# VH-VL binders against PH domain leucine-rich repeat-containing protein phosphatase 2 (PHLPP2), part 7

Target 1, 249 residues: PH domain leucine-rich repeat-containing protein phosphatase 2 (PHLPP2), of Homo sapiens (Human) (q6zvd8r785to1033)
Amino acid sequence: SHGLAEMAGQRNKLCVSALAMDSFAEGVGAVYGMFDGDRNEELPRLLQCTMADVLLEEVQQSTNDTVFMANTFLVSHRKLGMAGQKLGSSALLCYIRPDTADPASSFSLTVANVGTCQAVLCRGGKPVPLSKVFSLEQDPEEAQRVKDQKAIITEDNKVNGVTCCTRMLGCTYLYPWILPKPHISSTPLTIQDELLILGNKALWEHLSYTEAVNAVRHVQDPLAAAKKLCTLAQSYGCQDNVGAMVVYL

## First folded at step 24 (VH-VL; from k02 with light chain N31S)

Design q05
Fold by OpenDDE, fold request of step 26:
Structure q05 (fold): chain C 249 residues (1-249), chain A 120 residues (1-120), chain B 107 residues (1-107)
Amino acid sequence: as target 1 above (249 residues)
Amino acid sequence: EVQLVESGGGLVQPGRSLRLSCAASGFTFSSYAMHWVRQAPGKGLEWVSVISDNSGHIYYADSVEGRFTISRDNAKNSLYLQMNSLRAEDTAVYYCARDRLEWSYYFDYWGQGTLVTVSS
Amino acid sequence: DIQMTQSPSSLSASVGDRVTITCRASRDINSYLAWYQQKPGKAPKLLIYYASTLQSGVPSRFSGSGSGTDFTLTISSLQPEDVATYYCQQYDSYPYTFGQGTKVEIK
């Protein structure tokens, strides 16, 4: 089960969208996602509508978690480029499926992301981050990468004045500075795993992983949990669009 | 069976031009991004250029930018590399390689290569 | 640029031996690593992609492991036909750099 909450910030534009399918790939798995376009509303919604279909196709072609997840992002990126999409979006996908490799684990979780959306697993009451933040501010290696490639970094810390992200879906014209290659991690799920939190940049800028987990681990309703996270972020001064999804495991 | 066959290599003087070709067969050429990768004698491999399936995306290594032009003819299942203003450091075996998936940049099939020697 | 460093540069082993080649990236490249085999005078051949996925048609004696910065190609039982130079390649980001290669010979 899952709960989703999205709250508009001062700009009154909801630039965050989410994907939730408790039954995926003929009922053998589940897929959850979050997309953040920062200032654009269109691309996150598009990804919300298309990413699961791409994932389904790739899962049918490969049984390897890294392969089908990576391909999902690349294919999506390609499609955006072909369509002439000039906008970019953060993208986070979480795929839960039966674990065929580890008899001790019933399910496995694969997480892939570009941009600034993050997934945090609550394991034994402790947060386990499963994502990487691809921004100039949060990733010095990526910042150096784009600098080495002679990117123009504006005073507001944006690549060519477009985005603070170094990896995202879309903005194909900003190659090779902006790349579609996601960070991918996989973990077997155990009895100690309680829930999964998906959040956008705004959420994680205002809530620590620990605070987020503590806030929701005893909430019975995942929707209430998601709302609580967003409300907390706002109470801490969040003025941007905030999105949270809580998946009970 | 996937096949890539390079041609057009040879001995040229510095400053001259050469055009390489790669003939593809055994797969739907028009559905794949294609690359050129080169290997100087006794040296490692160096990525040179990429062209997407519809030529919408083209990019070059810094070392060849402004001098080399990658192109393709999907109707002829052919990949090309026009090399202008050749330098001694361009001496290498040039391989055409198929990208497994556009934007991946790892190569699941390679040609046998064609030798380009730039010397006075 | 991401530097890819292979070790050893060359090795000689007997038929049937377990052979291990290491590739180190100068920064974290997650699993965006491929291994290639190049026999003398032949086209490079993809062996492994995404660090550990075996390319179709490649013998099962080849395997890849690793993530982040350290990667390994293993030949569980070296065969005469495995005499070649092996290259790792990162495809995390431009430029897409290769290791310097490891020459594998039979004693």
Scores: ipSAE 0.954, ipTM 0.971, lowest interface PAE 0.4, mean pLDDT 96
Fold by ESMFold2, last read:
Structure q05 (fold): chain C 249 residues (1-249), chain A 120 residues (1-120), chain B 107 residues (1-107)
Amino acid sequence: as target 1 above (249 residues)
Amino acid sequence: EVQLVESGGGLVQPGRSLRLSCAASGFTFSSYAMHWVRQAPGKGLEWVSVISDNSGHIYYADSVEGRFTISRDNAKNSLYLQMNSLRAEDTAVYYCARDRLEWSYYFDYWGQGTLVTVSS
Amino acid sequence: DIQMTQSPSSLSASVGDRVTITCRASRDINSYLAWYQQKPGKAPKLLIYYASTLQSGVPSRFSGSGSGTDFTLTISSLQPEDVATYYCQQYDSYPYTFGQGTKVEIK
């Protein structure tokens, strides 16, 4: 089961969206995603509506998680077309499927992301980050790449004054500064794996990984857990769109 | 059978122009991004340029930007590279290459190559 | 630019030998690595993509492994037709760079 909370904060639009399918591909797997368009609502909604269908097609073309997750992001990027020319979105996908290579776990988790939405796994009560934060501030190698490619980094720490992200779906006009290639990681799931937290940039700017895990670890209702995370972020001063999803494993 | 055939290479003096062509067959050309990749004699491979299936995304390596123009004619199943202001360092075998999936930038099929020699 | 360093630059082995070629990226490229085979006077041919996935029609004696910065191409039993130069290529980020090649010969 899962719970999702999305709060507009002090903004007049909600530019965060999510995808949750506890039963995916005829009930054999599950898909969870989060998308953050920063100042645009269009791209997160497009990805929310289309990305699961793209994944469904790609899993039929390959059994390798890296291949079908990477291809899902690249196909989704291409399908944004004109809408993705000047607009972009962080994208995070988590795919849970039966793991034929490790019968003891029975399931594996593969996480793919561009941008600043993050997935954090609670394993034995401790946070395990599963995504890479593609931002100028948190990824020095990506920041150096962008500078080497002659991008202007404005005083508000944005690429050409547009985004703090170094990777996104869309923003095609900012190629090669902003890239659509996701980071992909996989891990087998075992009984030690209690829950998974997905959150946008605003959530993780206000809560540490440990704080987020501790806040929800013993909350029985996943919707209440997700709302608790967003409310905590707001109580710590978050005024931006904030989104959280809690998935019980 | 997927086939890519380059033509138009030859000997040319520095500062001159040359146009390369790549004829595609055995696949739906209009559904694929296409690239040029070059290899100087006895040297490694260097990516040159990309054009998306609808020509909406075009990009060039820094070494050729402003001098080379990639184009395609989907009705003729043809890819082109217009090379202006040629320099000695442009001497290479030029391959057209098919992108496995747009935005992936690895190449599942390559042509035979055409040699361009830039020499006075 | 991401530098791709191959090792060794050349090798010589007997038919039937296991051959390994390594490729190291100067930065983390996740699994965005391809291996190509180039025979003399020919274009490169894709062998492996996403570090470990074998291209259709490539003999099963070829395999790839690795992620992050360190990658390996293995030929489990070298055959005479495998004499070629082998290149790795990263496609994580622009510019999309190739290794300088490893020449494989039969003793």
Scores: ipSAE 0.813, ipTM 0.903, lowest interface PAE 1.1, mean pLDDT 91
Fold by OpenDDE, look of step 25:
Structure q05 (fold): chain C 249 residues (1-249), chain A 120 residues (1-120), chain B 107 residues (1-107)
Amino acid sequence: as target 1 above (249 residues)
Amino acid sequence: EVQLVESGGGLVQPGRSLRLSCAASGFTFSSYAMHWVRQAPGKGLEWVSVISDNSGHIYYADSVEGRFTISRDNAKNSLYLQMNSLRAEDTAVYYCARDRLEWSYYFDYWGQGTLVTVSS
Amino acid sequence: DIQMTQSPSSLSASVGDRVTITCRASRDINSYLAWYQQKPGKAPKLLIYYASTLQSGVPSRFSGSGSGTDFTLTISSLQPEDVATYYCQQYDSYPYTFGQGTKVEIK
């Protein structure tokens, strides 16, 4: 089960979208996603509508979690480019499926992300981050990479004044500074795993992983949990679009 | 069966030009990004250039930027590399390679290569 | 640029031996790594992609492992036809670079 909350804050539009399918790939898995277009409403909604279909196709073509997830992002990126989309979006996908490789594990979780959306697993009451943020501010290696590639970095630390993120879906015109290559992690799920939190940039700017986990660990309703996270972020001064999804495992 | 056949290699003097061709067969050429990769004699592999399926994205290695031009003719299932202002360090076997998936940049099929020798 | 360092540069082993080649990336490249086999006078051939996925048609004696910065290509039982130079390649980020190669010979 899952709960989703999205709040526009003081903005007049919502540029965060989410994907939640408790039953995926003929009921053998589940997929959850979050997309953040920052100031753009269209792109996250487009990804919300398309990425699950792409994932489904890729899962049918490969049993390797890294392969089908990576391909999902690349294919989605390609589709955006072909559609003439010049803007970029953060994208996070979490795919849960039966683990056939490890008899000791019932399910596996694969997480892939570009941009600033992140997933955190609550394992034994402790947060386990499953995502990586590719930005000039948070990743010195990425900063160096784009510098080596002679990118123009503005005073506000943006590539060509467009984005601080160096991995995104879209922004094809900013290649090779902006790449569609997601960070991919996979972990067997165990009895110690309680819930999964998906959040956008605004959420994680205001809540630590630990605080987020502690806030929702004892909430019975995942929707209430998601709302609580957003409300908590707002109480800490979040004025931007904030999105949270809580998946009970 | 996927086949890539390079041609156009030869001996040229520095400063001259050469045009390489790659003939593709056995797959839908227009659906794949194509690459040139070169290998100097007795050396490793170096990525040279890429062109997307619709030529919307073209990129070059710094070592060849401004001198080489990649192009394709989907109707002829052909990939090209126009090499201008050739240098001794451009001496290599040039391979055309298929990108398994656009934006991935790993290569699932390679041609047998064509040798380009730049020497005075 | 990401540097890919292979080790060893060359090795000689007997038929049936387990052979291991390592590739180290100068930074974390997640699983964006491919392995190629190049026989003398021939074009490279894709063996493994995404660090551990075997390319179709490649013998099962080949396997890949690793993530992050350290990767390994393993030939479980070296065969005469495996004499070749092997290359790793990262495709995490531009420019996409190859290792210097590992020459595998039979004793």
Scores: ipSAE 0.936, ipTM 0.962, lowest interface PAE 0.5, mean pLDDT 96

Design q05
Fold by OpenDDE, look of step 24:
Structure q05 (fold): chain C 249 residues (1-249), chain A 120 residues (1-120), chain B 107 residues (1-107)
Amino acid sequence: as target 1 above (249 residues)
Amino acid sequence: EVQLVESGGGLVQPGRSLRLSCAASGFTFSSYAMHWVRQAPGKGLEWVSVISDNSGHIYYADSVEGRFTISRDNAKNSLYLQMNSLRAEDTAVYYCARDRLEWSYYFDYWGQGTLVTVSS
Amino acid sequence: DIQMTQSPSSLSASVGDRVTITCRASRDINSYLAWYQQKPGKAPKLLIYYASTLQSGVPSRFSGSGSGTDFTLTISSLQPEDVATYYCQQYDSYPYTFGQGTKVEIK
């Protein structure tokens, strides 16, 4: 089961979209996603509508988690380019499927992300980050990479004044500074795993992983949990669009 | 069967130009990004250039940028590399290689290569 | 640029031996690593991609492992036809770079 909450900031425009399919790939898995277009509403909605279909095709072509997830992002990126999209979006996908290879686990979780959306697993009451944020601010290696590639970095710490993220879907014209290649992680799920939290940039800027987990691990309703996270972020001064999804495992 | 066949290599003097060709068959050429990769004699592999399926994205290694031009003719299933202002360090076997998926940049098929020798 | 360092530069082993080649990236490249086999006088051939996925048609004695910075190509039982130079390649970020190669010979 899952719960989703999205709260508009001061702009009163939701630039965050989410994907939730408790039944995926003929019922053998589940897929959850979050997309953040920052100031753009169209692109995250487009990804919401397209990425699950792409993923479905890719999982049929490969049984390797890294392969089908990576290809899902690259194919999606290509589609955006072909459609003439010049904007970029953060994208997070979480895919849960049966794992028959590990006798200790019935399911596996694969997480892939570009941009600033992140997933956190609650394992034994502790947060386990499953995402990596590639940005000029948070990743010195990425900052150096784009500098070495002669990128223009503006005073507000953006590549060509467009984005501070160095991995995104879209922004094809900013290649090779902005890459569509996601960070991918996979983990078997165990009985110690309680829930999964998906959140956008605004959420994680205001809540620590530990605080987020502590806030929701005893909440019975995932929707209530998601709302609680957003409300908590707002109470801490979040003025931007905030999105949270809580998946009970 | 996927086939890539390079041609156009030979002996040239420094400062001269040479044009390489790669003939593709056995797959929908227009759907794939294509690369040039070179290998100096007795040395390792060096990525040279890429062109997307529709030529919308083109990139070069720093070592060849400004001197080499990659192009393609999808109607002829052909990839090209125009090499100008050749240098001794450009001596290598030049391979055309297929990118399995645009933006991936790993190469699932290679041609047999064509030797370019730049010498006085 | 990301530097790829292979080890060893060369090795000689007997038929049937387990052979291991390592590749280290100068930074975290997640699983964006490929392995190629190049026989003498021939073009490179893709063996492994995304660090551990075997390319179609490649014998099962080849395997890849690793993530982040350290990667390994393993030949479980070396065969005469495996005499070649092997290259790792990162495709995490531009420019895309190869290791210096590992020459594998039979004793």
Scores: ipSAE 0.928, ipTM 0.959, lowest interface PAE 0.5, mean pLDDT 95
Fold by ESMFold2, last read:
Structure q05 (fold): chain C 249 residues (1-249), chain A 120 residues (1-120), chain B 107 residues (1-107)
Amino acid sequence: as target 1 above (249 residues)
Amino acid sequence: EVQLVESGGGLVQPGRSLRLSCAASGFTFSSYAMHWVRQAPGKGLEWVSVISDNSGHIYYADSVEGRFTISRDNAKNSLYLQMNSLRAEDTAVYYCARDRLEWSYYFDYWGQGTLVTVSS
Amino acid sequence: DIQMTQSPSSLSASVGDRVTITCRASRDINSYLAWYQQKPGKAPKLLIYYASTLQSGVPSRFSGSGSGTDFTLTISSLQPEDVATYYCQQYDSYPYTFGQGTKVEIK
C-alpha cells in the first residue's frame, strides 16, 4: 500500500505530480513515480500519464532491470517531443517486481532518476538512499561537467539561469548541459525493508533522510505518513511545492 | 539486413572541403537517429556528430563544431557530412552509425567506413 | 571528460583460453558502458551494452560485468575468429568517450 501528499505551499500552481500502481504488469509488480517541473505543470503531467505505459512495454522486451529502466527514461524523453524542448522535469521511478534470479530474495526494487526527486528506503530503521541528486550544488562532478561544457552558471546557481538540475527529462535545447540519462540502482528486498519514501527537492531540503524515516516509521496509515512529511517540511519553513509518497513494503 | 555504405572519402589538402554520404537500407531509416564516428589511422574511436530522425536535434563534437555540417534526406535514406576547413587532424576513417535507441549514444550498426586523408 | 582506460593494451592467448579485458572510467558511469569488437580492416561491431547485456547474434562466450567505474569483458574460450581490437565506450554523458583499445591475438 501507499499514501501520497502534495502541497502547493505559497505557490499558486502545483508543478509536482506522481503515479502509483500497487498492482502493475498483470498484478505481479508495482510502480511508483514522482515528477517535478519546478515552474511548469505540463511536463510532470505528461510523464505521469505516459511513463507507466512506457515501462510496461520495455519490461516485455527485456528482463534486465537496468536496460528497461534506462530505456523507459529515454523513450519518455523522446515522447515529450516539442513539449520537452524548452520545458523539463525531474523524474523518479521505482519498480518492484518478483526476483527470480536471487533465491534469498522474493522481490527486487529498482530505482531510476534524473533531477532532484529522491527515493529513500527504510532498512532496519535506517535510511538507505537509492537515487542521486543531480544538482549543481550537491553533485560536484556533474557541476564540473556542466562548466567544462561552457554553460553559464548564473549567480543563483542555475544552468543558463534556467535550472539547478544537471539531468532532467526534456529541456533538450540545453543539451549537452542537461542530460536525460538516469541514475539506476537495484536492491533485493528482505524482511528488514520496512518502507520507501519518495519526495521532491523541497521535501529533502527541509528533512534529512533520517528525520523522514523516523517521522513515518511507526505511522500505520501511509496517507497520514505522507501528509506528516509535507506538514513537517512546511513547519520547518518550506514555502515551495512539496510532495511525498510513502510506500509500505 | 541492415546496411550502411559510406562514400565520398579521399585525399584533400588542408583548408579544403569534402562531402561524405552514407546510404542506408534494410531498416526504417526515418525512425532512427544517426551519427558519424571517426577513427584516425592506428588510433581509437571518436564520436563526431548526431542528427535526430527528423533533424530537430543536431550536435557536434567540439573538435569539428563550426566546420562540419551533418544532414539527412529521409526520402533517399541517406546521411551526409559536409566537412569544411579540413585540418590534418581530421584524417580518419569516417563511419556512419545507427543509434541503438534515440538519445542512447551507443551504436548497434556501423558502415564499413570511408577514408579521408588531409595532407599537403 | 570521462577518461576510459583499458587494460591490457594488447595480449596474446591460445585458442580455448579464457581472456579478460578491463575498462576503468574516471568517474561513475552507472552501467552506461558498451563493448565493441573491431576486426582488422573492418568496422566496429557491438558486443555488449549496459555493461552486461549481450547484443543479439553475439556468441555466448562473450560476457560483460561491472558497474560504476570498473568493467570487464570476458571471452570464456578464445576462438580464432576473435582476433580483434576491443573497445569500451561510456555513454553516460557528453563527451561520449572510448577506451584506447585492447588488441587480442592468437599465440
Scores: ipSAE 0.814, ipTM 0.899, lowest interface PAE 1.1, mean pLDDT 91
Fold by OpenDDE, last read:
Structure q05 (fold): chain C 249 residues (1-249), chain A 120 residues (1-120), chain B 107 residues (1-107)
Amino acid sequence: as target 1 above (249 residues)
Amino acid sequence: EVQLVESGGGLVQPGRSLRLSCAASGFTFSSYAMHWVRQAPGKGLEWVSVISDNSGHIYYADSVEGRFTISRDNAKNSLYLQMNSLRAEDTAVYYCARDRLEWSYYFDYWGQGTLVTVSS
Amino acid sequence: DIQMTQSPSSLSASVGDRVTITCRASRDINSYLAWYQQKPGKAPKLLIYYASTLQSGVPSRFSGSGSGTDFTLTISSLQPEDVATYYCQQYDSYPYTFGQGTKVEIK
């Protein structure tokens, strides 16, 4: 089960979208995603409609989690077409599937992301981050990469004044500074795994992983949990669009 | 069977131009991004250029930017590389390579290559 | 630019030997690494992609491992037909650099 909450910030445009399928790939898995366009709502919506279908196709072609997930992002990137030329979106995808490799686990979780959306697993009451934040501020290697490629970093810490992200879906006009290649991680799920939190940049800027986990760990309703996270973020001064998804495992 | 066949290589003087061609067969050419990769004699491999399936994405290595032009004719299953203002350091075997998946930039099929020698 | 450094530059081994080639990236490239085989006078051939996935048609004696910055190509049992130069390539980011190559010969 899952709960999703999205709250608009001062800009009154909701640029966050989410994907939630509790039943995926013939009912044996689940897929969850969050997309944040920051300034646009078009790409997140497109991705919301596209990525699950692409993932379904890719998992049929490969059993390797790195391969099918990477391809999912690249194909999705391509499918953005003209819209993806100038617009971009952070993208987070979580795929839960049966695990045949580890006898101790019934399921595995594969997480992939570009941009600033993040997934955090609650394992034994502790947060386990599963994503990489691809921003100039949070990733020195990526910052150096784009600098090495002679990108212009503006005073507001944006690549060519457009985005703080170094990897996104879309923004093809900012190639090769902005890339669509995701960070990918996989972990077997255990009985110690309680829930999964998906959040956008705004959420994680205001809530620590620990705070987020503690806030929702004892909430019975995932929707209430998601709302609580967003509310907390706002209470801490979040003025941007905030999105949270809580998946009970 | 996937086949890529390069042609157009030869000996040229510095400053001159040369046009390479790559003929593709055995797959739906129009569905794949294509690349040029070169290899100087006795040296390693260097990525040169890419063109997407619909030519919407084109990019060049810094070393050839402004001098080389990649193009394709999907109706003819052909990839091209127009090389202008050739330099001695452009001497290499030039390979046409298929991208496994657009935006991936690893290559699952290569042609036999065509030798370009730039010498005075 | 991301530098790809292979080790060793060359090696000679006997038929049936286990051969290991290492590739190190100057930065974290996740699993965006491919291995190619290039026989003398021939075009490169894809062996491994995403660091550890075997390309279709490639013998199972070839395997790849690693993530981040350190990668390994292994030939479990070297065969005469494996005489070639092997290249790693990162495709994490532009300009998609190759290693300098490892020449593998038979004793």
Scores: ipSAE 0.949, ipTM 0.969, lowest interface PAE 0.4, mean pLDDT 96

